# VHH binders against RING finger and SPRY domain-containing protein 1 (RSPRY1), part 2

Target 1, 184 residues: RING finger and SPRY domain-containing protein 1 (RSPRY1), of Homo sapiens (Human) (q96dx4r300to483)
Amino acid sequence: LFLKEGRQLTYEKVNLSSIRAMLNSNDVSEYLKISPHGLEARCDASSFESVRCTFCVDAGVWYYEVTVVTSGVMQIGWATRDSKFLNHEGYGIGDDEYSCAYDGCRQLIWYNARSKPHIHPCWKEGDTVGFLLDLNEKQMIFFLNGNQLPPEKQVFSSTVSGFFAAASFMSYQQCEFNFGAKPF

## First folded at step 5 (VHH; framework vhh_8emy_2)

Design s17 (from e06 with T103E)
Fold by ESMFold2-Fast, scan of step 5:
Formats: structure tokens, sequence, C-alpha cells
Structure s17 (fold): chain B 184 residues (1-184), chain A 124 residues (1-124)
């Protein structure tokens, strides 16, 4: 991470070794390919394909990272189990009241199928995107190479269940997940 | 029914300009936002630019902003991409795309249709 002095955020780090966190091959849409190690995903269609991770969190402060492999349209963030994968109808993570997503290609934050612009530049291959979920303060914070956006809070008005790390991938887009096994 | 046909690609030198065209048929062109997407060898498709159904609003990927201009001519059912100051990293197959439009403009780029593409190669 490249957090700047005076802008640092103190948070608990996830202990991945006890959780065995990975992308969930039993909670994934039809045309998304997940690597054998469960930490990389690629969409093999022109549709918007989605996945949730294997762990669900309902208390505390949690963080994971994604490394951008391709820089196209992807929406990555957090979703409850109530968020539906309507991928063939063109909807992904951030398109309902139960998910919130960072879109680094179009420079948007998505919640409830409504977007708002953010000030980060478009992501590029090799960039690291961070996803912080603070269940104590009821907020989500997105980072690009350590630079944070203002917190997102709207999703907490609708959710009554825990959150999963979740992502939607358009047209052959690909990224790699880090749930804590590799240092942040 | 829906058909999209790209043209205008070719081999050009860095710093050159190129204009791509996409001829649409089989749907009411003026009712749909249109998009350009590109795919370089060994990479996934990358969204390049979008234009609203009326042509009143346009959006661009940061990598092409200030160099590329998207436009449309609804009477002739044609979409254009004017590419200026071309760089080697712009080399790709360029696709014209249509996405189902909704009043809730979803983050979907589930292209109902993509054309066959037109190859752009920027090399010295």
Amino acid sequence: as target 1 above (184 residues)
Amino acid sequence: QVQLQESGGGLVQPGSSLRLSCAASGFTFSNYAMHWVRQAPGKGPEWVSSISDSGGSTNYATSVKGRFSISRDNPSKTLYLQMNSLRPEDSAVYYCARVEYDEYYGPSWAFDYRGQGTQVTVSS
C-alpha cells in the first residue's frame, strides 16, 4: 500500500490462514472461470459474470486487495447473500441495495444501480485496489494504490445480513485477489 | 437481425490519425447508446468510449481522453471514432457494440451484439 502520512487508516488485518478465504466455486455465475487456487477470476463471455468469496463477515473491520490484470469494466466490492447475480441481464455487484462496488474503468462507485463519480484515475494493469469494510462505523472505503476515497455508507441502510467480498467481470476481464495470504 | 460492421482500421505510424466507422442495421439506431471496445493481443477487451442515443453526451477511457472523439450520425445509422495522436499501445482490434438500454442505466456492458472488429496497428 502507498498510504500517505496524515491519511493513514488504522484497521485489523484479516488472518487468511485460519479462514481459507478464496473465490467460491459454488457461488459463481456460469461463464466466470476461477483458478484452481481460488484467487484469480476471468470472464469468458461478453456478459457480466459474478462471484462471491467463501467467507462472510458480520462484525469487525476487514480488508482485501485486487491486482488489476486487465483494465476494462469490472465492479468489485462487497455484497450480502441477498444480492442476486442477474449477470445475463447485464447487472452485477453494485446494481441492487445489497451490494456496493468500485468501478476503476469508468471511475464510478455503484450502489443500487446508481453511480457516482470518484476522483481516482482509471485503473491500469498492475494497479492494486483495496476494499475496506468497517462494520463498526458502517462504512466501506476503496483505495487505489493506497489512495483512499471518501467512505460509502448508503448500503448499510438496506442490509440485515453479513457481507462477502464480491466482483463482477465484463467481456474477458481478469483480476487476482489477495485475502491476506500475501502481505498487503 | 441486429448487425454491426466496423471499418477504417489499418497500419499507421505513431502520431498519426485514423477514423473508424460502424454501420448499424436491424434495430432503431437512434434509440440506443453506442460504444467502442478494443482488444489487444493477449489482453481482455477494454472499454474505449460511449455516446448517448442523441449524441448529447460522451464518455472516454482515461487512456484515450483528449485524443479520441466519438460521434454518431443517426440518419445514416453510423457510429464513428476519430483517433488522433495514435500510440503503439492503441494497437488492437476495435469493436462497435450495443448494450441493452434501461432507465436504470446499469453498470452492464453485456453487449447484445459486437461486430467482427477492425484491426488498428500503430507501428513505425
Scores: ipSAE 0.012, ipTM 0.221, lowest interface PAE 8.3, mean pLDDT 78

Design s20 (from e06 with D102S)
Fold by ESMFold2-Fast, scan of step 5:
Structure s20 (fold): chain B 184 residues (1-184), chain A 124 residues (1-124)
Amino acid sequence: as target 1 above (184 residues)
Amino acid sequence: QVQLQESGGGLVQPGSSLRLSCAASGFTFSNYAMHWVRQAPGKGPEWVSSISDSGGSTNYATSVKGRFSISRDNPSKTLYLQMNSLRPEDSAVYYCARVEYSTYYGPSWAFDYRGQGTQVTVSS
């Protein structure tokens, strides 16, 4: 809704019907439960648990959405394969040089375990969070219910690898992913 | 120099109420969102509640929503957690915490400058 028409027309929409983009049950930490459909995750432990999706992108402009099911601490965004799930040490997406994450509970953007505040209000149950990865301009843009933040660029100084949609969930947090099977 | 001092814990019966306090010093309290985190024996830290720097926004873990209320008093530099309808599963050491903006920070779940904690035990 807030994207300029010219930019909308250049955005490559992934046809995911033949591939079934989903959360990757082979790339998930021990105590994160993934739904049978691969589009919902919940942390079933008093720990910080992480997952990457099944697809990797290295060119073009890509977008996915998350619907907030619980409004607690989650760090959601993009990560390369070099980002490690050190969940027993409490590391999540945004806590290394290879990932960048939006945190709607604490109103922070995380990169390399450094945070900075953002102007969005705290997310609520039912909110839609958008995650745009622009590999042409080397930037990430986060949206809350269509309202965008300034671009994040720092992660591109450290990595030339492809990116996966990725997320980390604090104790008992849950959200649902939309990788394009439903209209954005 | 940054200090957080929790108080108000104790041994209570199920169904009881407690109010926890956290006295902050060594930083500009009104510039930071504040958080309550708890740790039960044999478990990792669990986020409980958060409040924005102004007090205008609050969030709660699903396990405590409707029972706990977070609040703050910026002039006195104090954070509070009002806990109602306490259950045995609420037994834990409770820590107040802040997260530092735009600085290198360790594990994101390990909140920056946690205090010494205050023990809450809900007896059977």
Scores: ipSAE 0.011, ipTM 0.370, lowest interface PAE 9.1, mean pLDDT 80

Design s22 (from e06 with Y101W T103S)
Fold by ESMFold2-Fast, scan of step 5:
Structure s22 (fold): chain B 184 residues (1-184), chain A 124 residues (1-124)
Amino acid sequence: as target 1 above (184 residues)
Amino acid sequence: QVQLQESGGGLVQPGSSLRLSCAASGFTFSNYAMHWVRQAPGKGPEWVSSISDSGGSTNYATSVKGRFSISRDNPSKTLYLQMNSLRPEDSAVYYCARVEWDSYYGPSWAFDYRGQGTQVTVSS
C-alpha cells in the first residue's frame, strides 16, 4: 500500500520490511489458498472465497495493484473489518455497506449487494487493475491498465472505519497482488 | 419481464460440435454483458464464458478455453456459444445469464438466468 499524490500516479517510498503488506492468512475464508509469499491467492473450491490484507488504513491516500492471472469472476477492492465473509451464502466483497469492489469479468462495480455497469472492457490475463483509496476526499477509484473510472463514494455514507485491501474469488480464479514491492 | 430462452442442445458423441443460442427479451440487450453458465447433475452452477455488451471482449473458464467461443448479435438480441471438441465432462444443462443493475441482488456470486436451459449430453 502506498500514499498517492498529485495528478500523476506517484507514490511515497514505504518500508515494506517493517509493514509486510500482504494477504492475511489469519483473515481468509476456508477454501482460499494464499501463496507462501502472501501476494497471490487462488480459490481451489466451487465456492466464493475471500481475504483481507494485513494492513489497515484510516487516513491519507493509498494505492495497490492486482495482476489478473485468470480472467473469470473476482470482486476486488476495499473492505472494513465489519464486512463479513459469508462465502457459503455467495456473498463477497461489495455485498454489504462496508465494502466496494471492482468486477472485471462482469463489467460491474459492487456496493451493498447492488451492481452498476462500468465502461472498462472485460479484463484479460496479464491486465493490471489499480485500486486507489482517498480517505481525505472520501472516494475510491478503480483503474484498468492505467485507465480510471469515475470515483465511488457510496461506501463512505455508511462507514468511516479503517479499510483493508480485500478480494473475493469464484471457482478456480487466481490473481497476484502488488502492495508496492514492484514499481507501479 | 426479462426472458432468456436457450436452444441448440442435444445428444452428441465425443469430439462433436454444437452451437447454442439464447433469445433475449424484456430488456435492452445491447447494454448488458452476457454469460453462459452450466450445471451438471448433482453439481452447483459453473461459469463458462462471458462477453462484453459490445462483443469486443470475451472470457472463458479454463476448462473450455480454446474449444468454446462466445458471440452475440445485438440487432437480433441473440447470444451464442459455439462448442467444439466436446468431451463427456461438458455434459450439463447450459443457461444464458445476465446480472441485473441497480437492484438489491443479495449474493453477488449468483447469475440471473431465467430459462429452462438447453441440455447437452456428450456420450458414445
Scores: ipSAE 0.409, ipTM 0.738, lowest interface PAE 3.0, mean pLDDT 84

Design s24 (from e06 with G106N)
Fold by ESMFold2-Fast, scan of step 5:
Order: C-alpha cells, then structure tokens, then sequence
Structure s24 (fold): chain B 184 residues (1-184), chain A 124 residues (1-124)
C-alpha cells in the first residue's frame, strides 16, 4: 500500500493479525442482516441501518476493504463506540462527531453530518473500496480501486477513543467486507 | 433558491408503466448528481436510483433494477424515471432529490433538497 505525497505504508505497518475480524451481530441495528460468515451485510428494509465490526483499534495503522455488491447509498468508514445508530432518524456512519464515512453513490465524504464532494467516480458493482486508519498521523484515507483521496482528519478532533470499521446501508443495499483474510 | 418539482404519478394497474419527471431550478443542474427516493406509508425513505452529473453513470436499488430507468436532460434541467412492470410494492410518494455539499445531513431523507413528491399507486 503506497500513499501519495511522500508517505509510504507497507504491509508491515498494517495490522493483519486479526483472523476473526467480522461484522458484529451484537452491535447492529434491527433490520440489517449479517451473513453467517460475518463478512457481508444487507439491508432488508426501507430504512437506514448500521453495523460496527467486532474489533476496536486504538493504536497503529489499520486497513480493510469492501466489495460493492449493490451500488446504491451506503456510508462506510470508521466509527468510535460513541457514534450512535439513530437509524429511525436516518443517522448513520459519518453523521456525528465520532465517525467518518465514504459515500460512493453520491460521491461524498461524510463527517459530523456534513458532506464534501470527492473526485472518485460513482462506485459500481464489483468495485473495491479501501479504508485506511492511521492512528499515528491521525488521519483516514479512502481508496477506490486503489486510487486514493486526500486524508480526512476532522474526526480526530472530537475523540481519542478506539475506532471500529463501520457501515450504514440505505434500503436494500449490501456489500462484502475483507478484514485481511483475503489479500488486499 | 433550489427548487425541484416532480410530476407524472398516478393510479395504475400492476404491470403498467409510468414516467416521472422532475423540473429543477435555482442551481446549475449539470453540475450535480440527481436521485430518486420513494416513501411508502408507514415506512422510511427508500433510495431508488441515481444518475451522475453527465448522465454517464446510473445506479439502481435491487428492488427496481431491470424495471426502472433513470435519465436526464441537462439543457432542459429535467430528471426522468421510467418505471416499467409496476408492482403493488412500488406504491409510494416519489421524490426527486439532490445533496448539497457541506450542509447538515437531512435525517428524514438523507438528502438536502427534495421536491414535493408525486404519488404513485399501483392497485387493481
């Protein structure tokens, strides 16, 4: 993994030790279904549903990927445990001070319920989206098929607590997660 | 001021087709991706379809993929949704929507701007 603008991140700096990382069936909103293997989520309702993964990271550099299964509205990224799933009110990942999310359908980055445009094209079925969390430099970096966006730093102003990989799904959306069991 | 005005809804039988239109004003239409969102009574909003600013990329909810087609005409500032093979579960108020950058997320709609909506009822 190589970051532009003079920063280099190799696999030695990305933590790959967790072989049990998956979506957390005990930290998921009511209408989001998680696959038996814990690596796929699908919203089966006309609602905005959210999940966090089973691991919490508070130091080091971490990376995961998702494969887009449906190309609709999803907000995917990193969240602390202080980020609330107010799904009946339409709040998800990126909609408070404690989470930041990539939205490939609307071409937006979300933080604290505020959005800004990004230059990636709209995601399509089969696309790979990458999510890097660098707790040493206090930044998040998003990738679409290996192409990176400028770092996001605002979320680190609000909390020093640990982060979970996390995602929110609009009606009937789904994606597949890779937390390191398959090569990145 | 941003304005979106939907039209084309109505009462139709299962298997019928309808074309919805959305007239946009108050912004540079060709610079924004546009979306269709629907809401059935007693349910939350469901994203239906999106189209890029140029019209070169389109996306659909799984429930409508293969039946609905989104398109746009940038010179006339109009967004369209062609709905084929309509089913009773497609009954909803349909909204044309745009996201405004660097504004608060709309908790009810997940979109900063939407029109007044157009009612689609599929019933026999």
Amino acid sequence: as target 1 above (184 residues)
Amino acid sequence: QVQLQESGGGLVQPGSSLRLSCAASGFTFSNYAMHWVRQAPGKGPEWVSSISDSGGSTNYATSVKGRFSISRDNPSKTLYLQMNSLRPEDSAVYYCARVEYDTYYNPSWAFDYRGQGTQVTVSS
Scores: ipSAE 0.000, ipTM 0.315, lowest interface PAE 13.0, mean pLDDT 80

Design s25 (from e06 with G106S)
Fold by ESMFold2-Fast, scan of step 5:
Structure s25 (fold): chain B 184 residues (1-184), chain A 124 residues (1-124)
Amino acid sequence: as target 1 above (184 residues)
Amino acid sequence: QVQLQESGGGLVQPGSSLRLSCAASGFTFSNYAMHWVRQAPGKGPEWVSSISDSGGSTNYATSVKGRFSISRDNPSKTLYLQMNSLRPEDSAVYYCARVEYDTYYSPSWAFDYRGQGTQVTVSS
């Protein structure tokens, strides 16, 4: 006889303040290099390389920042586990119905492999890009040096999974991540 | 039909200058940001420079910053790349490109290439 009814199932409340959020070296495509401290990524391949961070969120309001190191093509934002890293087929973050990405080089927002222009200027080396995920209002908001774009809502019609901070990099592109260890 | 026609390449010595041009047709040029991408033999495409639809915002790869200048003339539907202080490492086929809005699009290079490109060779 199984004693399942006699066993108390306890869900431990994950306290993100006690864990180090970083890029996940176990959830990264083949040719993306991640720094030893887990807060920088660089693509050294001719394919479109992708990574997710180590934490997954399914409730609340979350924010992270990226500092632009090289100003070329990168698609950065939020993705569920269902987003596939099809680097040899050119699929990055924002190229499926499970992710949404900011592209500061081409001045585009990407969702489901469809782009729309945004009003921010092209990003430059040293710029700070912010990524807000509001799971209460079901929206994502992107910021360039504190200036926000209108909210993006499309991805929430397609997914019920939790989100990871995620990014895709074209050849030679590099950025630094801040998940809250440094003040925003 | 969208068409992009690059020109202005050639064989030059290190330290020389070239101006590339791209003639666009088949779409409303003034509504699109435009881009230059290059590809050297045996290598993948490398993004070089971007310019907003109005020309008010520009961007450059670290490898060309300070040496290259992107510009556009919307009335003539032409994109330019002024290349100064050329180096052997700049040798490549140069393509102009756009990204079409609200269309399903996810190739490996994420750019809409329509032209044959223009060859730039920098050698002594």
Scores: ipSAE 0.529, ipTM 0.794, lowest interface PAE 2.2, mean pLDDT 83

Design s27 (from e06 with A33W T103S)
Fold by ESMFold2-Fast, scan of step 5:
Structure s27 (fold): chain B 184 residues (1-184), chain A 124 residues (1-124)
Amino acid sequence: as target 1 above (184 residues)
Amino acid sequence: QVQLQESGGGLVQPGSSLRLSCAASGFTFSNYWMHWVRQAPGKGPEWVSSISDSGGSTNYATSVKGRFSISRDNPSKTLYLQMNSLRPEDSAVYYCARVEYDSYYGPSWAFDYRGQGTQVTVSS
């Protein structure tokens, strides 16, 4: 995560220079394993498992990226606190009105449990996926190796609370997160 | 009426190969991504493999990568899963599945299965 407009992270009121952005071990479903440094996640079960990051943003323009470690089904993007991790029922990020997710295995964008196809090819091991949240223009933009999709705006018609970077992982899937400690 | 009919399962020894088939009807097969999902006794469903509408893109679960191969024949409306070097942990009911695009489907990982599945048992 980086801030383009000179604002700090809001909601949690965190200064990026003093606290490291990472996956939140206190906001994760049962069978998802998070690395000790908080930047890698792996699902260790045949289930669908979810996590949110430690920071919530409600203003400005924010970006993070993910490196694909395994190329299977994952839904990665942005979610509010109101998005529930009903993993035993198969609900993950993109499956309610409070989250929107990029699915690079099935070539879909998920919002409110509805999917739309996209023109990016399937992601592969080593690919970089980008996630831009623009709270000024009320849009999300997804990138695969620098190539962008048209902006997604549907989630902003039903949500007024702040957003967390968030991800859901199918059986034994794994990826690495970059919240700005390494240059984008 | 969407219908998916799996076949090709059976009881085999470890190290054996099987080819599963899924016959699709009631929709334009060539317009949809297709998936294989398995469920072992007492476990939730596990995604195994996916193939794009054209067959140009494929993906595999880490547990089967290098052993399984997904393919499709759009003219015959058939999806295949070639399973090599089978292990006891591959024992499960295998389902072919479709995801409905641009409609309310429910949970995104829950595929709209129409088939009854085909049982694969790997044991001595």
Scores: ipSAE 0.000, ipTM 0.298, lowest interface PAE 12.1, mean pLDDT 79

Design s29 (from e06 with N31D A33S)
Fold by ESMFold2-Fast, scan of step 5:
Structure s29 (fold): chain B 184 residues (1-184), chain A 124 residues (1-124)
Amino acid sequence: as target 1 above (184 residues)
Amino acid sequence: QVQLQESGGGLVQPGSSLRLSCAASGFTFSDYSMHWVRQAPGKGPEWVSSISDSGGSTNYATSVKGRFSISRDNPSKTLYLQMNSLRPEDSAVYYCARVEYDTYYGPSWAFDYRGQGTQVTVSS
């Protein structure tokens, strides 16, 4: 739920327990390790490894969070099914017209293999990053410890497909996902 | 013509300190976050540290946290890495790097305009 003319957004808790939302072990690149509970990922290689979650959304307003376990290079956000995992070539989430990603290490937003700077500080171990997808207004909003960036809209010019929560991990990076089973 | 020139490496004993420098030219240095990346023989590149365009925000790999300090001097267009309590596993070529904005750059895992590098060897 968006506040009409506010500078701050209010979101409702998303409960995905009935959907059993988790990282999809059948939609993951070769060297990414997913925890047994499906909510944590770690790259076990010197490559750029990617994953999508098990749920696809095509209407409404959706939110999930990530807790930063290691503070290095990761690109986390939303991707359609058309986004390809070219991990051996070093392509991650945000490298095509079908995905958009927040990079808290390099302080960048990635879309279509183009980066732009953002004003959040570098993320730290223990930080919470939020990912809001608004399919009514056709925008994505990223949050660091509750502080939001301006909306990202470019990805919606290229795709009308449903979106998956998605992430790419550089060498030995790790984070934990919260799709609504725990309070936001 | 973007250039990054690293210096300050050398051969040192364990427990020593070194200060690396990176001189930038050919772009507006103060508009870019800057990074240090290292590569040891036979290993892939490892991200070491990052600093925001203003210098107000820094980040460090777990392996160097508490020992290394990144800083920048925007007027002189210079990036620094102060390395304390050096260990044999810190031996590597150290590269200064940026990421280009608003041009097709992919793959995004890469850093652009990496310099020539400076060799750090911690031995004996």
Scores: ipSAE 0.593, ipTM 0.811, lowest interface PAE 1.9, mean pLDDT 84

Design s30 (from e06 with D53Y T103S)
Fold by ESMFold2-Fast, scan of step 5:
Structure s30 (fold): chain B 184 residues (1-184), chain A 124 residues (1-124)
Amino acid sequence: as target 1 above (184 residues)
Amino acid sequence: QVQLQESGGGLVQPGSSLRLSCAASGFTFSNYAMHWVRQAPGKGPEWVSSISYSGGSTNYATSVKGRFSISRDNPSKTLYLQMNSLRPEDSAVYYCARVEYDSYYGPSWAFDYRGQGTQVTVSS
C-alpha cells in the first residue's frame, strides 16, 4: 500500500512491518482458503467466495497489486464493510453499490451487478494487476502490467465508509496479493 | 431473438479430439467477448475459456491449457472450441456464453444467453 502527499502524484510506502496488511481470516466467506501468511487465497468449492483485507482506508491515495496464479474468473478491487458476501447466491465483489472490481478473465469492470467492457486483454498466469484508490479525486484506477484503464467513479456515489482491498474467486481460482512488502 | 446454439459434442475415447461450435444470432456478435463454460453432473459450472470481441486475446482454465483452443469467426457469427487430448475429467455439458453489457443480470458469476449446451462424454 502507498499513501499520496504533495502537489504531484508521489507515493509513500506504508510500513507493513507494524500494520500487517493481509487477507482477513475473520472477514472471509465459508469456502475460501487463505494462506498462513495471509497473502494468497484459493477457492476450494464450486461457488463464488470472497474476502476483505485487514486494512481499511478512508483518506489519501492507496495502491496494491495482485499476481494472477490462475487466469479464470476473479473479481478484485475495493469494497466497503457494507458489501455482503452472498456466496450461496453467487454474488461477488462488484455486485452491489459498495464495491467495484476488475475482472480480467471476462474483460469487465463490475459495479452494482452491472458490467462494462474494458480494453485490456484477458489476464494470464504471471500477470500483475494494480488497484489504485484515490479518495481525494474519488476514483479507482485499474492497471494490467502497468497499463491503466480510465478511472471508475460510480461507487463513490453510494459509499460513506472506508474501503478494504477485496476479492471474489470462482471455482478453484487463486491469486497472490502484494500490499507493499515487496516493491511495486 | 437472441440465440446461442452449441453443437459438436459426443461420446469419445480418452486421447481423442472434438471441435465444438456455437452459432450466435439476434445480437451484434462482434461486439461481445465470448466464453465456454462446462458443467459436469453434480458439480457447479466451471469456466473453460474466453476470447475477446476481436479474437486477439484468449484465456484458458489451467485444467485445459495446452489442450483446448478457442477461436471465433465474426462474419459467420460462430464461436469454436477445439478440444485435444480429451480426458475423462473433461466429461460435461459445454455451453457457450456471453455477458450482457451495462445490464443487471443477477450474480456476476452468471453468464447471459447461455445456449442449450452440447454433451461431451469421454469414456475411460
Scores: ipSAE 0.354, ipTM 0.701, lowest interface PAE 3.5, mean pLDDT 83

Design s31 (from e06 with S52N)
Fold by ESMFold2-Fast, scan of step 5:
Structure s31 (fold): chain B 184 residues (1-184), chain A 124 residues (1-124)
Amino acid sequence: as target 1 above (184 residues)
Amino acid sequence: QVQLQESGGGLVQPGSSLRLSCAASGFTFSNYAMHWVRQAPGKGPEWVSSINDSGGSTNYATSVKGRFSISRDNPSKTLYLQMNSLRPEDSAVYYCARVEYDTYYGPSWAFDYRGQGTQVTVSS
């Protein structure tokens, strides 16, 4: 029912103590612009720029959403502190063994710099992408407008560290984050 | 070896149309999503449009949505970009690109630029 009913049951199972979480201006690569409210990011450079949020989770079930502002290349998901932002080399979230990312432009899931296709259509401006982290079952689940993909489990083979919501933006891409301050 | 060869660029006036083509060889074209990426003078690469392996799903950068149309012909292994209502800001070298699935191929933001690109210049 949880997996089938989607967002309503997801919200009931998610720890909403993250509602004051925001993008961390002290844990961001050099050329990513973060809004004053900490809930919007835009890459204003020709590089691949990355950020982690201010909270770290090590137990329980967690969820956040992004609203797609531009539909270009972004890799968004979950990363430990061990994931490095190698922006000048073009590495972002999903490009090491410490992070896993959803890419709605190229229709790919990224883990350890390896991609696999997914069945969601390409994301569009105004679409909502959901990111569930289940630390009890050791899985991540990605949603596009409430439609879920099969769980991703590989990242949990490499790390027992806590996770941060995290994102990487190709040149001039932008999205808006919801960590629970508004209803999902 | 994978090869992508772009053509169809040129010098046009604002409001004009152009159709770009990309001839693909060296891989099973019908199994890959394909992309158009452009690079303007003094700027980094900007993603323009994507199309899935069957041609059933397309996506566009906000700057070109409603003006550009991506399509493909799998039997001829050709990718197209129909560009309408061209603006000076569309001036760039246009590259067709492929992303390799299920393998590590270097930085994930990078596209596989096999062609020389095709120059589009929009000026009066």
Scores: ipSAE 0.000, ipTM 0.264, lowest interface PAE 11.9, mean pLDDT 79

Design s32 (from e06 with G56E T103E)
Fold by ESMFold2-Fast, scan of step 5:
Structure s32 (fold): chain B 184 residues (1-184), chain A 124 residues (1-124)
Amino acid sequence: as target 1 above (184 residues)
Amino acid sequence: QVQLQESGGGLVQPGSSLRLSCAASGFTFSNYAMHWVRQAPGKGPEWVSSISDSGESTNYATSVKGRFSISRDNPSKTLYLQMNSLRPEDSAVYYCARVEYDEYYGPSWAFDYRGQGTQVTVSS
C-alpha cells in the first residue's frame, strides 16, 4: 500500500516478476515491434505507434520505469482501455480523456490532446523515466532520473476504468521498460 | 501573431555543410522548446532535432546524430541547425517548429510549423 521510491512492495503489486508483466503483443498498433521478452518496443514506421502493458490496475499505488534508448519523440504514461490507438491519424497516449503522458523530447505533459510544459530538461539516451500512479490520492507523478514533477490530476476528473502502463513512439523511437523484475 | 522564418538552404554536393536559421516572432521564444522537422517530396514530415527552452539539452533523430547540431540564441530569437557531412537522403524542405501550450491539438505527434521552410538539395 505504500511506495518508497518504487522499491516497496504492496499487496496489489504482489510480485511483478512472477506475474511476468510486459508489453502486450495483443494490444499494440500495427508497426510497433515488441522484443521477445516483452520489455522493449521500437517503432518501425513513420507513424505514431502505441502499446499497452499486460496488467491493469484500479486500486493502490503503482510504479514503473523506462530507460530511454533513443531520445526522440515518445509519449509514455498511463491509459485506460478506452484510450484508442489511432496511429494512422497521429493520435497517441495523452490524446484523449483516458490517458496522460510524459513527453521528454518536447518537454510536455499531454492530457486530452492538450500539452503543458514541464521543467525537466529534454531526456537523453540512458535516462530513466519513472511513472507513479496513485489511485488513493488520484494522481500521477512523473520522474526524470529521480527528479519529480508536480502531480497530474486531470485524467481522474473523467469516468475512467483501470489503468495500463502505455506508450506511443514516433518514427524509429525505442525504449525499454522495467515493471519491477529489476530493482528500481 | 506567431511567425517562423527559415533560411540558409541551398544546393550542395554530398559531404558539404550548411547552416539553417529560423527567425521567430510573435511569442516568447525563450519559453518554448524548439524543433527542426523536414519533409522530402512525397513523404510525410520527419522529426530531425529538438532543443530545450534554455538551450542546455538537445536531441537528434538517429539518421542525423553526430552530423547535425541544433542551437539557439534567445536574445535574438533565432534557432539554428548546423548540418555537416550532408547526404542525398538529407534533401528536403526544412521547417522550424514549436508546440503551442494549452491548445487542443488532436494528433499530438504534430508540430506547429509555419512558413515555406528552406529547401536543402544534396546532389552532384
Scores: ipSAE 0.517, ipTM 0.792, lowest interface PAE 2.3, mean pLDDT 84

Design s33 (from e06 with E100D A110E)
Fold by ESMFold2-Fast, scan of step 5:
Structure s33 (fold): chain B 184 residues (1-184), chain A 124 residues (1-124)
Amino acid sequence: as target 1 above (184 residues)
Amino acid sequence: QVQLQESGGGLVQPGSSLRLSCAASGFTFSNYAMHWVRQAPGKGPEWVSSISDSGGSTNYATSVKGRFSISRDNPSKTLYLQMNSLRPEDSAVYYCARVDYDTYYGPSWEFDYRGQGTQVTVSS
């Protein structure tokens, strides 16, 4: 794994087997279906359904991956507990000052309800998307099949709260999460 | 001002083909990914297809994959949707859409629609 300047990133080694790292069925909007093992989500409604994972991080460098099951509109990234799931209003992660999201269908990064384009191609079924949170350098880095985008920093100017892996799903969209049980 | 003008819809029988066009003006077309979104009567909007700014990458909703093909011509500032093997459930108003950059968007699930759309009716 390399930064765009060629520097290698160091991941914190955390034994997550003592912490069941998965999507949080107690922190999910009404119409998002979470698998029994907690690592897959599917939206069954015409609204923009959202979820956070069960762990919160406030220091160090963290990484997770998603496998794209359907290639439609999803916004995936990191959110604090202050980000609200206003699913019936069409607000997802990336729509406030407390979250930042990668959108591989529309080729956008979302922060504070504002988008900017990115150079990755549209994601496809089977693609792996990576989500790095670097709390030491105060940056987020998104990867598509190992290819990284420039770091995102703006979310750190608005919050000092801890972050959760988080995602929002448009109608019928689905993806699978890897929080470290499988090799990256 | 940004303008998107859709055309090419019509009434066709199941199994037919149609090609939709969208003429864009008022912005640098080649800098934007472009999208097709449809809305059937009494239903919410459904994303159909997307194409990258260069045309090098495309995406399709599961319901249309293998039947629809999105393309663009940046010099003429035109977006296309080739629709083959049309089904009654494809009947909808089709909108050409973009997402504006760095502008407060409100709900991010919405696309930026500018035109009146083009009506596609698939009926036997």
Scores: ipSAE 0.540, ipTM 0.792, lowest interface PAE 2.1, mean pLDDT 84

